VH-VL binders against o29789. Designs and how they scored, part 27

Target 1, 134 residues: o29789
Amino acid sequence: MDEKTLAKMIEAVNKHMPEKTRSLAEMLKEKDPTIRAKDGNEYYIEKRELEFIAQHVDELDWPRFRIPVILEMNDIGGERVIYVRDKLHAEFIKRAFGFDRVLNGILTLYMYELPQIRRKLRTASQVIFRISLK
Below, E stands for the ipSAE of ESMFold2; O stands for the ipSAE of OpenDDE; V2 stands for 0.75 times the mean of E and O plus 0.25 times the DockQ between their complexes.

## First folded at step 15 (VH-VL)

Design K5 (framework fv_ponezumab; at its last look DockQ between E and O 0.30; V2 from the best seeds 0.00; counts 0 for: pae E 12.8 > 2)
Fold by ESMFold2, look of step 15:
Structure K5 (fold): chain C 134 residues (1-134), chain A 123 residues (1-123), chain B 112 residues (1-112)
Amino acid sequence: as target 1 above (134 residues)
Amino acid sequence: QVQLVQSGAEVKKPGASVKVSCKASGYTFTKYWIHWVRQAPGQGLEWMGEIDPSDSYTDYAPRLQDRVTMTRDTSTSTVYMELSSLRSEDTAVYYCARDEGYDWLSGYYFDYWGQGTTVTVSS
Amino acid sequence: DVVMTQSPLSLPVTLGQPASISCKSSQSLVYSDGNTYLNWFQQRPGQSPRRLIYKVSNRDSGVPDRFSGSGSGTDFTLKISRVEAEDVGVYYCMQSTDYPLTFGQGTRLEIK
């Protein structure tokens, strides 16, 4: 990914970041669940994606499982990697996709692993960016 | 209603420059990128480049990079495309198009197009 | 540059019959986010292009359900289940996975 493409993706993400996360338990009860983005618009979360998440999350954790699943892009030593910092999100990713590489206590994914997750969680996951501040 | 209204047709001589305007209305001008695409007579579409109206960031097709400049005026919600050192092969209809990529991974491109501006380069 | 190759380039169709347009890319159009940024546009005679399909298979607002898109990787298809007179025009595929953005050559749909 070049710097220009990254800048365009960051711009798009910033406009559509959720205003608030919502609990899995709450959204599973709704017929057509949505998340309000910072741009003021409502965006649908596909119910089938929420059900997929629910299959891999202990029911007692549903009230605390926040939607969307956060995938944080980082630049570590010149390598682009994805951190899954939320503990429940990390456990979900491990159980649903089998990715369990932990670096410094954080579930860590390579960029080439991202498509498999995004194919299943197009509306229920969110990539965010942490640009190195040099 | 979203619309993009372009400036009128131009007839130019080789070596001249042309500047085409694209006035946006019906949406927040700075939220969406604008692209330029041209179509030579009887030919397909060629992407020329893009501009982010929020900060004037631009990216141009490599084949045109030395001759194309895109600018914007936020007070009039207008984007400009200027092509210099015109040649006969630059004769085309020039379109501006809005990039609907407001969703961070939506990949919605070119959801609204201007009406096109015919530029004819002849001796 | 990613080369987009359409076939056929000319497509005469009888009203009410199906039509199918192929688009092939010189490299995979799957982006790092898992999406495939392959789009279809229609250009009616004398008009600007109009988006029909985005991200392979998603119909744009106001596009009739007789239009459908499919495909993956490098091979994509636009189908019209029953061609109507208003469908006359040139159809373009476009990739926006990699810069510069590139279009196919176009397929001219005509009623015979």
Scores: ipSAE 0.000, ipTM 0.495, lowest interface PAE 12.8, mean pLDDT 83
Fold by OpenDDE, look of step 15:
Structure K5 (fold): chain C 134 residues (1-134), chain A 123 residues (1-123), chain B 112 residues (1-112)
Amino acid sequence: as target 1 above (134 residues)
Amino acid sequence: QVQLVQSGAEVKKPGASVKVSCKASGYTFTKYWIHWVRQAPGQGLEWMGEIDPSDSYTDYAPRLQDRVTMTRDTSTSTVYMELSSLRSEDTAVYYCARDEGYDWLSGYYFDYWGQGTTVTVSS
Amino acid sequence: DVVMTQSPLSLPVTLGQPASISCKSSQSLVYSDGNTYLNWFQQRPGQSPRRLIYKVSNRDSGVPDRFSGSGSGTDFTLKISRVEAEDVGVYYCMQSTDYPLTFGQGTRLEIK
């Protein structure tokens, strides 16, 4: 991947970054739930995705479960991996997808595992990039 | 319904510039990137570049980088492609196309196309 | 740049018979996210291109099931199980895994 492509990817992802996360509980009550991005635009979250999440999260945690699910892409030693830093997100992903690789206390996914999550959480998940300026 | 309507045919002399427009409707203009693709007579398709209507971010094909400029007008939901220093080999049908991707990871390129704009470069 | 090579460039087919188009890339089209961004387009005479297949094997809405895409890595195939008159046109593969985006040369499908 060339520098331009990477820059574009980062920029594109950053545009979709939420200004503020919302709780699963709040969004489940809405007919057409949205997230406001940093660019000021509102993006719809598919209700079916929220319902899917809710099926795998204890109802008591719905108010604490933040949307979107954050998938942090990191480059470690030239290998890209995805970190799920949020504990509730990690538990959800373990339960829903069966991924349970924990490294240094952080749920870690490989790039080839990412599509499985993104297919079911097209709108309710967000990939962010952590770039090491080397 | 999603529509991309392009401007009419152009005839230009070598060395001149041409500016083709692509008016989008039926969706939120700033949510989807627009690509430009051209096709010389009897030839294949060539990607020219892309623009993000939300902030005018652009990326051009290396071969055209010095001659192509893509812009947008959010008030009219229109994207423009300007090609300068025209040559005979720039004679082609020029298409705008929408990138379907909700996010950049979807990779759903070119779900809708304009009708094409014929640009003829001749002395 | 990723070079896309189609074969054949000309494909005469008898109505009702199957057709197959090959597309090869100069490098793997598997993206870092695990997806393979290989697309197929159809361009009927005098019309704009139309996307038929995305991500190797996914049909767009309205595309007949007689069209199918397959492949992996660097080798891809578009198949038409039973060619119809309306299938006449030029077919292009396109990669969107790496920039710049690149197309194959096109395959002209004609009825014998």
Scores: ipSAE 0.006, ipTM 0.610, lowest interface PAE 10.1, mean pLDDT 89
ESMFold2 (binder alone), look of step 15: mean pLDDT 90; pTM 0.910

Design K6 (framework fv_imsidolimab; at its last look DockQ between E and O 0.15; V2 from the best seeds 0.00; counts 0 for: pae E 14.6 > 2, off the site)
Fold by ESMFold2, look of step 15:
Structure K6 (fold): chain C 134 residues (1-134), chain A 121 residues (1-121), chain B 112 residues (1-112)
Amino acid sequence: as target 1 above (134 residues)
Amino acid sequence: QVQLVQSGAEVKKPGASVKVSCKASGYTFTSYYMNWVRQAPRQGLEWMGWINTYTGEPTLNQKFKDRVTMTRDTSTSTVYMELSSLRSEDTAVYYCAREDFDWEYDAFDIWGQGTLVTVSS
Amino acid sequence: DIVMTQTPLSLSVTPGQPASISCRSSQSLLYSDGKTYFYWYLHKPGQPPQLLIYEVSNRFSGVPDRFSGSGSGTDFTLKISRVEAEDVGVYYCMQYYDYPWTFGGGTKVEIK
């Protein structure tokens, strides 16, 4: 994909980022939890996905676990990788999926590993783009 | 009151190991991550890594990954940092520092008093 | 690693006068969540380091309002409106954007 198209895609995706993240503990108490995106619309977070997260996160951490789980896409030297920068998200990913590759202190996934996560967290995770143009 | 109390100063020979303790009091130990930061003489601060005190799982600065072990004991509210294969350049004051889980700060809000480790032949 | 560059290296100031410390990061510290992961710490003589400012401009609990932080992206400033004797020490900027967490080289503040 060319660099200008990537830049426009990054801009488009980022406007769908949550306006404010929400606590796992708070959302587990709601019947039909939603997240408001920066575009002003509310999006459902599937309750079963929150429950899957809860099963792999210690209950003491539920109040601090922010939804959605952020998966940051980067292009490093022609290889596209996923960074999981949030500490609690990274710990969850390690426990739930067994991924433990750390580069410069950041849990790092290859693109082919992304579908496993996305299938379990279609609404409770968000891919964002931080791609260098040079 | 909230405090972190570290073990006393150590003098070591090159090639040895040192294990520094950091005992927490006045708060719920497992609700906060614990970081280790060091400062060599006339140098700045250097982050070494952190440990999730509830699970015991560390995240280490890659510079130290092969030589640092971080553990904790929840029954005594104590974190340990062990640095092996010591060199003279490891002479430094070693600090533990509490990090808030709430992510509002994402900062080191409480620090221990520091432990001087001197490595000399 | 993100490099944090502080200026000046040292600063000698008359009590009651203002002081200003600059810090530049080798990349933007603004994350997609809208937060800027930039912090100021003070290391006073004989004490452990203490947090002054979190996320660019927010004073930590108990920090006097003579301390203020500002900046964005890669350029950040700490200002002390009226320096007091107890403000002596080494000031460090820090980034919490990307591992490993890194600090600036420090700015030593002294009384003239």
Scores: ipSAE 0.000, ipTM 0.532, lowest interface PAE 14.6, mean pLDDT 84
Fold by OpenDDE, look of step 15:
Structure K6 (fold): chain C 134 residues (1-134), chain A 121 residues (1-121), chain B 112 residues (1-112)
Amino acid sequence: as target 1 above (134 residues)
Amino acid sequence: QVQLVQSGAEVKKPGASVKVSCKASGYTFTSYYMNWVRQAPRQGLEWMGWINTYTGEPTLNQKFKDRVTMTRDTSTSTVYMELSSLRSEDTAVYYCAREDFDWEYDAFDIWGQGTLVTVSS
Amino acid sequence: DIVMTQTPLSLSVTPGQPASISCRSSQSLLYSDGKTYFYWYLHKPGQPPQLLIYEVSNRFSGVPDRFSGSGSGTDFTLKISRVEAEDVGVYYCMQYYDYPWTFGGGTKVEIK
């Protein structure tokens, strides 16, 4: 598989990503909050998940907390790890789940830790795929 | 129409305090952050901080942490920025600028007309 | 702090000719959501600053199409295809990636 093909595959997998993120504050005001994906599809975010997030995020940060929570899958040295690059997301993950591993300045999760987060954030989190060019 | 109207020019002595106001109209006040940016003479733009108009909680540039107080009055849709212990280096035009909550632009899309603050002996 | 470096410091342009301004950031402005939080502002004489470009390449409402933004990572460019008299002012780049928000030093655009 050449680089171009791989890139295309990754792009296809990442089509479920939101076109634009939304703030936790705005979504909490909605009865049936939704996110529009890059592929044009709109999907619902479970209100209970947003409420869960809100319980672990200071109210002053609600307007700046972006939904969905981005969980970036990376291949490093042949091993897959999850990066939480967003600072507010990282703080939330630390507070809610107790994960605090920081590698190269980035909150890093192992694959076996991912299910704990995904169970609580089935709709309010997104896993994206990134290939390291290094 | 959406607009931000700031208070008038101020002349202060070193060591004094100044409080600049920024009144918002034409939009939902609590749906936007309010930022403060200043420009000293012949200098560039410098971000001072922002205030959450909904909660009233500010986030400040560490450079101004000990001298700046940001407040808001939701009943009048007005934000205030107070700078204490004024120095000559604080002479500048001070701007308020709104920032959306829902991350549409994530930028300062509307600005006040600016308030000149002159600090001199 | 993220340092924003603009070049050139000043630019004198004949009306109708193109202009180009460069801005470099000391670190990547690509965020986890795939967006690059980089902006261009114009400060015209006697007016408050105004938003020109958001997120590298998006023209703000009312901005003429002769303005265009491009770039990625740490290198960004603002282009004016045909400079007009009304384009005179100081252009600033800004990063919205990390606190504190920081601006470039500005590029003064004048008409010859």
Scores: ipSAE 0.014, ipTM 0.630, lowest interface PAE 8.1, mean pLDDT 89
ESMFold2 (binder alone), look of step 15: mean pLDDT 91; pTM 0.925

## First folded at step 17 (VH-VL)

Design M1 (framework fv_imsidolimab; at its last look DockQ between E and O 0.18; V2 from the best seeds 0.00; counts 0 for: pae E 9.2 > 2, placed apart)
Fold by ESMFold2, look of step 17:
Parts: structure tokens; sequence; C-alpha cells
Structure M1 (fold): chain C 134 residues (1-134), chain A 122 residues (1-122), chain B 112 residues (1-112)
């Protein structure tokens, strides 16, 4: 990966990060829910993706389940992996997709597992990128 | 070797339905999503939708959402596309195409079936 | 829907000469994961479409190095440095950044 591509990735991620997350419970009640990104634009969250999440999250947890689902991409010792650090997000991923690999208390996904998640949560999930300098 | 083999050509009347099959071999069937793309005579390519063979989850082009159904049979490694309420403008070659993803390549159609001609005529 | 606009609609090219095809998208194809989901396909007569270029500039396996892709954001270009008779067909750009996946209208390349 060259420096220009990395800079573009960081800029793209920062631009699309939500200014403030929203609860699943609140968004499920809206017809056309949106999230405002740090670039100031509002982006629609597909209602069917929220409904998919709701099918796999206990209703008692809907008010505290934050949208979007955060997928943290890390480069650890030369291997690219994804961490799901939010506890409710991790439990949802386990229930919906069957990924149950926990390493050091963190749900950990391999890159080849990411497409299944992103395709079903194209608007309701967000990749963030971190660099490990180990 | 990856191979996608589609069912044979069909002739249908307006208002009927057609179900096209796509049998996959040479790879793990449930690992890759399958897409359907069509091309009407002298027209460009049009994406119709995709299915995750692992659980039958679909994303359909809204243009066809009311008329298209995609299913799969994991025991035969086969994906199906059914288009109902056929019209003459549905005359086209229908392709299945395997979708893939990795970090550096993205989502693209790397292998295609041979195509199935569906003719809708009065 | 993301609209993909190709130019020109057709090219008539002398063998051995270069060709260039442009594709413009109605919005940026750079996604939040850092990838640009933009592709070039060639549809030869009597064959299914075949992938030429993935993620803007990378040649797919078996594609000759006379094909090159470039671009970013909303503007993309496919270049053929020396057109050969086997390159005849319709070239399509395609995006998979957002649903529905969409193709450009196609550019027909012919030998003159």
Amino acid sequence: as target 1 above (134 residues)
Amino acid sequence: QVQLVQSGAEVKKPGASVKVSCKASGYTFTKYWMNWVRQAPRQGLEWMGEIDPSDSYTDLNQKFKDRVTMTRDTSTSTVYMELSSLRSEDTAVYYCARDSYDWSEGYYFDYWGQGTLVTVSS
Amino acid sequence: DIVMTQTPLSLSVTPGQPASISCRSSQSLLYSDGNTYFYWYLHKPGQPPQLLIYEVSNRFSGVPDRFSGSGSGTDFTLKISRVEAEDVGVYYCMQSTDYPYTFGGGTKVEIK
C-alpha cells in the first residue's frame, strides 16, 4: 500500500464517520432514518438493514444498540484483522453471522469474513482503520 | 476450475414466468455470492440482483423487486432466478455471475455462466 | 442509483493504434473502507462478458498489459496502447460501491 492510498483511506474514513451515533430503537421508528457524518452530510441507513439487526438483538437492548456497527480494521504484526469492540455489536455479529472467535476478550474477524457482513450492512456498518506500529 | 452452467434457452408468452438455473462447480458454493445480469438485444448490461447462497439473503435491483425471486439449492450447488409477469421487453440473455471480494480487489464478477436466452413473444 | 456515463459511444480504430475510453460516475466511488469499486469489462460477440480491470487500475489474470486503467473519484479511463483485432467488442465500466450495481452504457470498439 503506498502513502497516497493510505492518506485517501484515512480521509475517506474520517469524512464518513458519524458525528453522533443513534440508537437502534429510535431509528426503527423512523421511515427514512439518517446518520449525519463528520463531513456534515446526512446519509440514509437502509431500513431493512436495521430490521435485520433487530432480528438478532434482544429487544431490551435496542435502546442502547448504537448505529452504525463499528468494524475496526487493524494491521497486527503484518496480518490484517477486524476487531468488533462494542459488546452489543459483537453479540449481534455472533448471532447473525456465527462468527464467535474471541481473542483477548475481543471478537476478531479475518478479512475473508468481512464481505458477508458488509454486504448485509452496507449502510448500517462502518469500517474504521488503525495502524499497528509493532 | 470454476464453472457456471446455466439451463437452456426458453420461449415464453407475455404474463408467464421463467426460472433460470445456474449450477456452480470448482469452488465452495456458499463462499461466494451469485449475481444475475441480463442483456436485451442491442442493449447494455443490467444488474438484476444477488443472493448469498449460505442463507438465501438477497439484494434485488428495485426495478425488478416485485417480479424477481432468487433461490438456491446447496445440495446441488445451484442458484435460480425466477422472473414473473413477463413482458416482451424481458427478452434478453440472462447471465449468472460469481461475485467475489477481498481487501485489494473489491466486489466484481470474476466468472460468468454461458448465458440463457429467454424470448418473450406474443 | 449511481449513473455511469461512458464516452465515446463507439470507436473505430486502426490496428496497432491506441484507444481511450472514459467513464464518469454521478458520485464518488471511493468507499469508507478505502476501496474504489470500479471495474472494466469486455463483452465480445458470442461470449459472456469478461473482467479486464478491477479496482480502477489492476489487470485481471490473463489480461494483456496493453490494457491499463486509471482515475479516481468520479473520472476513470481505460486505455489500450495498441489495439488488436481480438479487442473488438463492447467495453463496459461498472461500479459496486452502492446498490444497485450499475454499468455504463458501453463503448463499441471496431477495427477500421
Scores: ipSAE 0.006, ipTM 0.612, lowest interface PAE 9.2, mean pLDDT 84
Fold by OpenDDE, look of step 17:
Structure M1 (fold): chain C 134 residues (1-134), chain A 122 residues (1-122), chain B 112 residues (1-112)
Amino acid sequence: as target 1 above (134 residues)
Amino acid sequence: QVQLVQSGAEVKKPGASVKVSCKASGYTFTKYWMNWVRQAPRQGLEWMGEIDPSDSYTDLNQKFKDRVTMTRDTSTSTVYMELSSLRSEDTAVYYCARDSYDWSEGYYFDYWGQGTLVTVSS
Amino acid sequence: DIVMTQTPLSLSVTPGQPASISCRSSQSLLYSDGNTYFYWYLHKPGQPPQLLIYEVSNRFSGVPDRFSGSGSGTDFTLKISRVEAEDVGVYYCMQSTDYPYTFGGGTKVEIK
């Protein structure tokens, strides 16, 4: 992938970033839960996905569990990886998918592991790109 | 080019188990999900389940939940599907099918193995 | 489970004539992400199934332009503008909008 294509992808992905996250607890109470993105649009979150998350998260943490699950793409030493920075997200990923690799204190996924999560969380997860301005 | 080569035909007794293999080549094995689909005689296609690239997760059709196990061997680029407690109705051709790796175009089965006939009879 | 219903069950077509196959789902295949995870496969005799159309209307690589897919929601159609001998086989629609993935019952296409 060339730099231009990557830039476009980053722009496109960042455009759909959530303006505000919502709690799992709140969204589970709704029939048609939505998330508002930075572009001003509202996107529906699939209820089945929320229920899937809820099965792997302690009910006491539902109010604290924020949707969407953030999957942050980073370049480390020329290799692209995914960071899961949120602690509750990390614990969920560990329980639901068995990923427990921690690099520099952050749950880290390889690119080939990403589809496993995205296929189950098509709407309830968000891939974002972190751009380091040097 | 992408190739999926499956193991040969099997004949089993009711109650036995069968393990079908699917050897992949021509692409990065660890990037793609793999699916299993079967077709009983004079029947249509039936999705059995899928396995992730890392061999850490499977999503199975509930119909087979208690009898099917899917595994991967990265060193040999091979996916396995084991079906236990075989019944006569399990007689079918079993296919492995690669799931697409395209986030923008969706999830479809773009390449298929040649199929493996499993016959269950007394 | 989402039930996929194909019609007709079989179709006999004169070479060069058009063919049309319908697939209806028991519920909408439009996912909340805006995509419709619907596909057409062709199962030729003695061969494994092969992908024809993905995401309702996109031809897979190598698929002739005489094949076209259309539809939305719960109603989908595969059209062959000019049927050829090599098009003989059983056509299946499939959805992957919801688990488990499900196929239609198939439509057998034969040449007169």
Scores: ipSAE 0.055, ipTM 0.734, lowest interface PAE 3.2, mean pLDDT 89
ESMFold2 (binder alone), look of step 17: mean pLDDT 91; pTM 0.910

Design M2 (framework fv_imsidolimab; at its last look DockQ between E and O 0.74; V2 from the best seeds 0.00; counts 0 for: pae E 10.6 > 2)
Fold by OpenDDE, look of step 17:
Order: sequence, then structure tokens, then C-alpha cells
Structure M2 (fold): chain C 134 residues (1-134), chain A 122 residues (1-122), chain B 112 residues (1-112)
Amino acid sequence: as target 1 above (134 residues)
Amino acid sequence: QVQLVQSGAEVKKPGASVKVSCKASGYTFTKYWMNWVRQAPRQGLEWMGEIDPYDSYTDLNQKFKDRVTMTRDTSTSTVYMELSSLRSEDTAVYYCARDSYDWSEGYYFDYWGQGTLVTVSS
Amino acid sequence: DIVMTQTPLSLSVTPGQPASISCRSSQSLLYSDGNTYFYWYLHKPGQPPQLLIYEVSNRFSGVPDRFSGSGSGTDFTLKISRVEAEDVGVYYCMQSTDYPYTFGGGTKVEIK
């Protein structure tokens, strides 16, 4: 992927990044939960997705579970992978999807695994891109 | 009813880029993923990739990962597929196809655009 | 990538007679969720492809009951109980169990 294409991709993804995350517990109480993005717009989060998450997360952790689920795209050694850095997110992904690959202490997904998560969490997950400084 | 209307035929030279559009109507645009499928002359169907109109997430066939960019405009309910560094082998009819998947549904293409012929020739 | 192999490449059928198309995948299309994401499409001349069967054996809306799908794992079959003129075209199987999605090579159905 050339730099221009990558830049466009990053721009497209980053404009939808949340300004602030919200707790699963809070959002479950709302009929039409939303997340405010960096662009100032509010985006609706599908209630069914939140309920899905809740089914795989201990109720005691609902207040600590932050939405959206962050899926961090990284280029490692020329290969693109997804990091799930948040511990609760990682536990959730493991429980819900069976992904438990840990590299360097971080739950790591391959790109071909990402769609499985994204289809279930279209609104409740966010893919972000991290530029490697290596 | 669901309709997918694609842009018109394109003629391009090798090395150029082409951007095909697919305007969706008759349903909530951001609710369904959109796929791109092409068919070269006397060849079968080939899946190029998919885009989530909600947040522009894309998953591309690795064959095209370096040359294909998929985007969307929610204000016009339009998805775009741009293919760069065109080659003669890219001559094909390109289709947009809506993914039926809505959480509980399967991953199939229930509605298709009419197709866009892209001809790459020197 | 999952390779989808269709047989035969072409089929000429007398109207009213049955037809059968086979599709074989290079690996099982049974997904971890218990579903088999396998589909049949018909590509008629001058038209975009259209869905016939989804998830092995379910007829899509508007598809005549003369079409039926069956199979499991790696072997799938599309049957047309009585072929009609409107059934002419190229039939494709597709899998979406794994990325990238892949199609069979197609089976051309013609009327004798």
C-alpha cells in the first residue's frame, strides 16, 4: 500500500474515532446510545451489539468496559495485524470469538480474523491505525 | 425497493486509475456492507473486497490490496471503488453487491448493481 | 484461499428435463458457528448475477421451487427439476466461510 492510500485510509478511519469512550453499563441503560466522535458528530451504537458484549462480559465489569472496542491496526515487520490492547476488550474477544493469540503480551488478530469481529460489532468497535515509529 | 445504480462505462489507459460509483437506494445505506465483484471477459466472478458504509471499514482481497481503495459518501448513499495502476487484465465488468448480512443473516449478495464495464487498452 | 470447483463446465439440457451441477470446495465450508456459508448464483446474459440459493439449501425470495440445493462439508449440488428457457445462463457457487470470498468457475447451462 502506498503512502497516499494509507493516508486516506487513516483519515477515513480517524474521523470516526470516538472523542470519549463510554461505559457498557451506561450505554445499556439507554434506548438509543450514542458515541461522540472527534468530528463532533454523534454515532448511534446498536443496542444488540451492546447486549452481545454484555453476554460475554461479567456484569461486575460492565462499568469498566469501555465502548467502543478498540481494534488497533499495526504494521509489524511488514505484516498488518490488529492489537487489542485493552485487557477487558481482550478478554471479551477471547470469550466471544475464541481468539486468544498473544504476542508480546498483547492480544493479536490477523487481518482475516478482523471481519468476524467487525460484523458483530459494526458500531460498537472502532478500528484505529497506529503508525509505527520503528 | 432496493436499487444499486452504478456509474457508466470507462475506458482507461494502462497505468491510469478508475473510480466506479455505486449509488444505493431503497434501504438504510449504512446498515449493510457493500461488496465489489468483477468479471473479466470469458472469466468467472472474482471478489475484490467489501466496505462497511457506517465507518468506511474495508476488507480487501489481497490480490488487490495495493491498488484498490473503497470509500463511501453517506450523504449521497454512494460507494466508490477506485482501482489504480490499471492493467489490461483489469478489463472487466465491475459489480457492486449488497451484503445481506445483518448480524443474524448469512454472508451473501442479495442485490447487485447493473455492472460497470471498465476497458483498459493502450 | 478456498478453491471452488464446479462440474460440469457446460450443460445442454432439453426443456423440461432435470439438470444437476456440482460444486466442491478445497476445504470444509462449515464454519465454527455451525453454519455453512455456501451459495448459488445465476448469471443471465445481459443481467447482473442473482442469488438462487443461500446457505446450501435455502431458496432466495422469488426463486422457483424447481431449484434446490443440497450438500455439506465440501460437496454441494444444485438441482433443477425441470429446466426452462429462462434458466439459461452461467451458474456460480460461492463461499463466504473464509476470506477472501471465492466463486466456482461457473457452469454454463444451455437449452438443446
Scores: ipSAE 0.054, ipTM 0.729, lowest interface PAE 2.7, mean pLDDT 90
Fold by ESMFold2, look of step 17:
Structure M2 (fold): chain C 134 residues (1-134), chain A 122 residues (1-122), chain B 112 residues (1-112)
Amino acid sequence: as target 1 above (134 residues)
Amino acid sequence: QVQLVQSGAEVKKPGASVKVSCKASGYTFTKYWMNWVRQAPRQGLEWMGEIDPYDSYTDLNQKFKDRVTMTRDTSTSTVYMELSSLRSEDTAVYYCARDSYDWSEGYYFDYWGQGTLVTVSS
Amino acid sequence: DIVMTQTPLSLSVTPGQPASISCRSSQSLLYSDGNTYFYWYLHKPGQPPQLLIYEVSNRFSGVPDRFSGSGSGTDFTLKISRVEAEDVGVYYCMQSTDYPYTFGGGTKVEIK
């Protein structure tokens, strides 16, 4: 991948990042929940995805569970990996999907593991890029 | 009606780049992943990768990851595939294909573009 | 990568006779959700590929009932009960259980 291609990918993803996360508890009460992205637009979150999350998160944690689930693309040792840094997100992913690989204290996914998550959480998860170019 | 319309045929020299477009209509553009599949002469079909137009997330076949870029423009409902450092072996018909990918459904390509012939010759 | 191996490489079939195409994957296509993401496509000359069978055995909309799919795990079969002239083309199996998505090498079906 050249430097220009990486920069374009980072810019595109950053514009779509959520401006402010919302709680699972709040969004479960709404008929047509949305999230506001950094570009100022409202984007839908499919209610059934929120319900899927709720089935795998203790109800006492619903107010603190932030939407979207953040899947952070990183570079470690020259490999692209996905970190799940939010503790509630990580526990949810372990419970719902069975992924339990922890590297340096962080739940870590390889690129080939991501489709299972994206299939269930197309709108309720967000891939972001935290690749250092310097 | 779902429709995927691709840009026209291209002739390129080795070392150049090509950018193929795929304009979608008849459905909510950001709800479905878009795939790129190619077929070289006398060869089978080869998956190149996919992009989620919702947030531009891509997953690329490792074979191409250093040379392929996939982007989208939601204002025109168009996805793009750019292949760089072209070689004669990249001569192929390139297809965009919509994934039926949604909650508990499989990953299969339900609608395809008409194909774009890219010829790489010296 | 999951390797998809089709047999035979080609078929020459008398119209109205049955045809059978096999596809074997290098590992199980059963996904963690209990589903098998295996598909059959037909690529006719001058047209884009078209879906015939999804998730092993389900006919896609508009596909004639002379097409049927079966199999599990690593071994899958497409059957055409009565081959018609319109069935000519290259048949591909495909998996989307794991990345990268991969196709079989193709089976060319022609009328004898």
Scores: ipSAE 0.006, ipTM 0.572, lowest interface PAE 10.6, mean pLDDT 83
ESMFold2 (binder alone), look of step 17: mean pLDDT 91; pTM 0.913

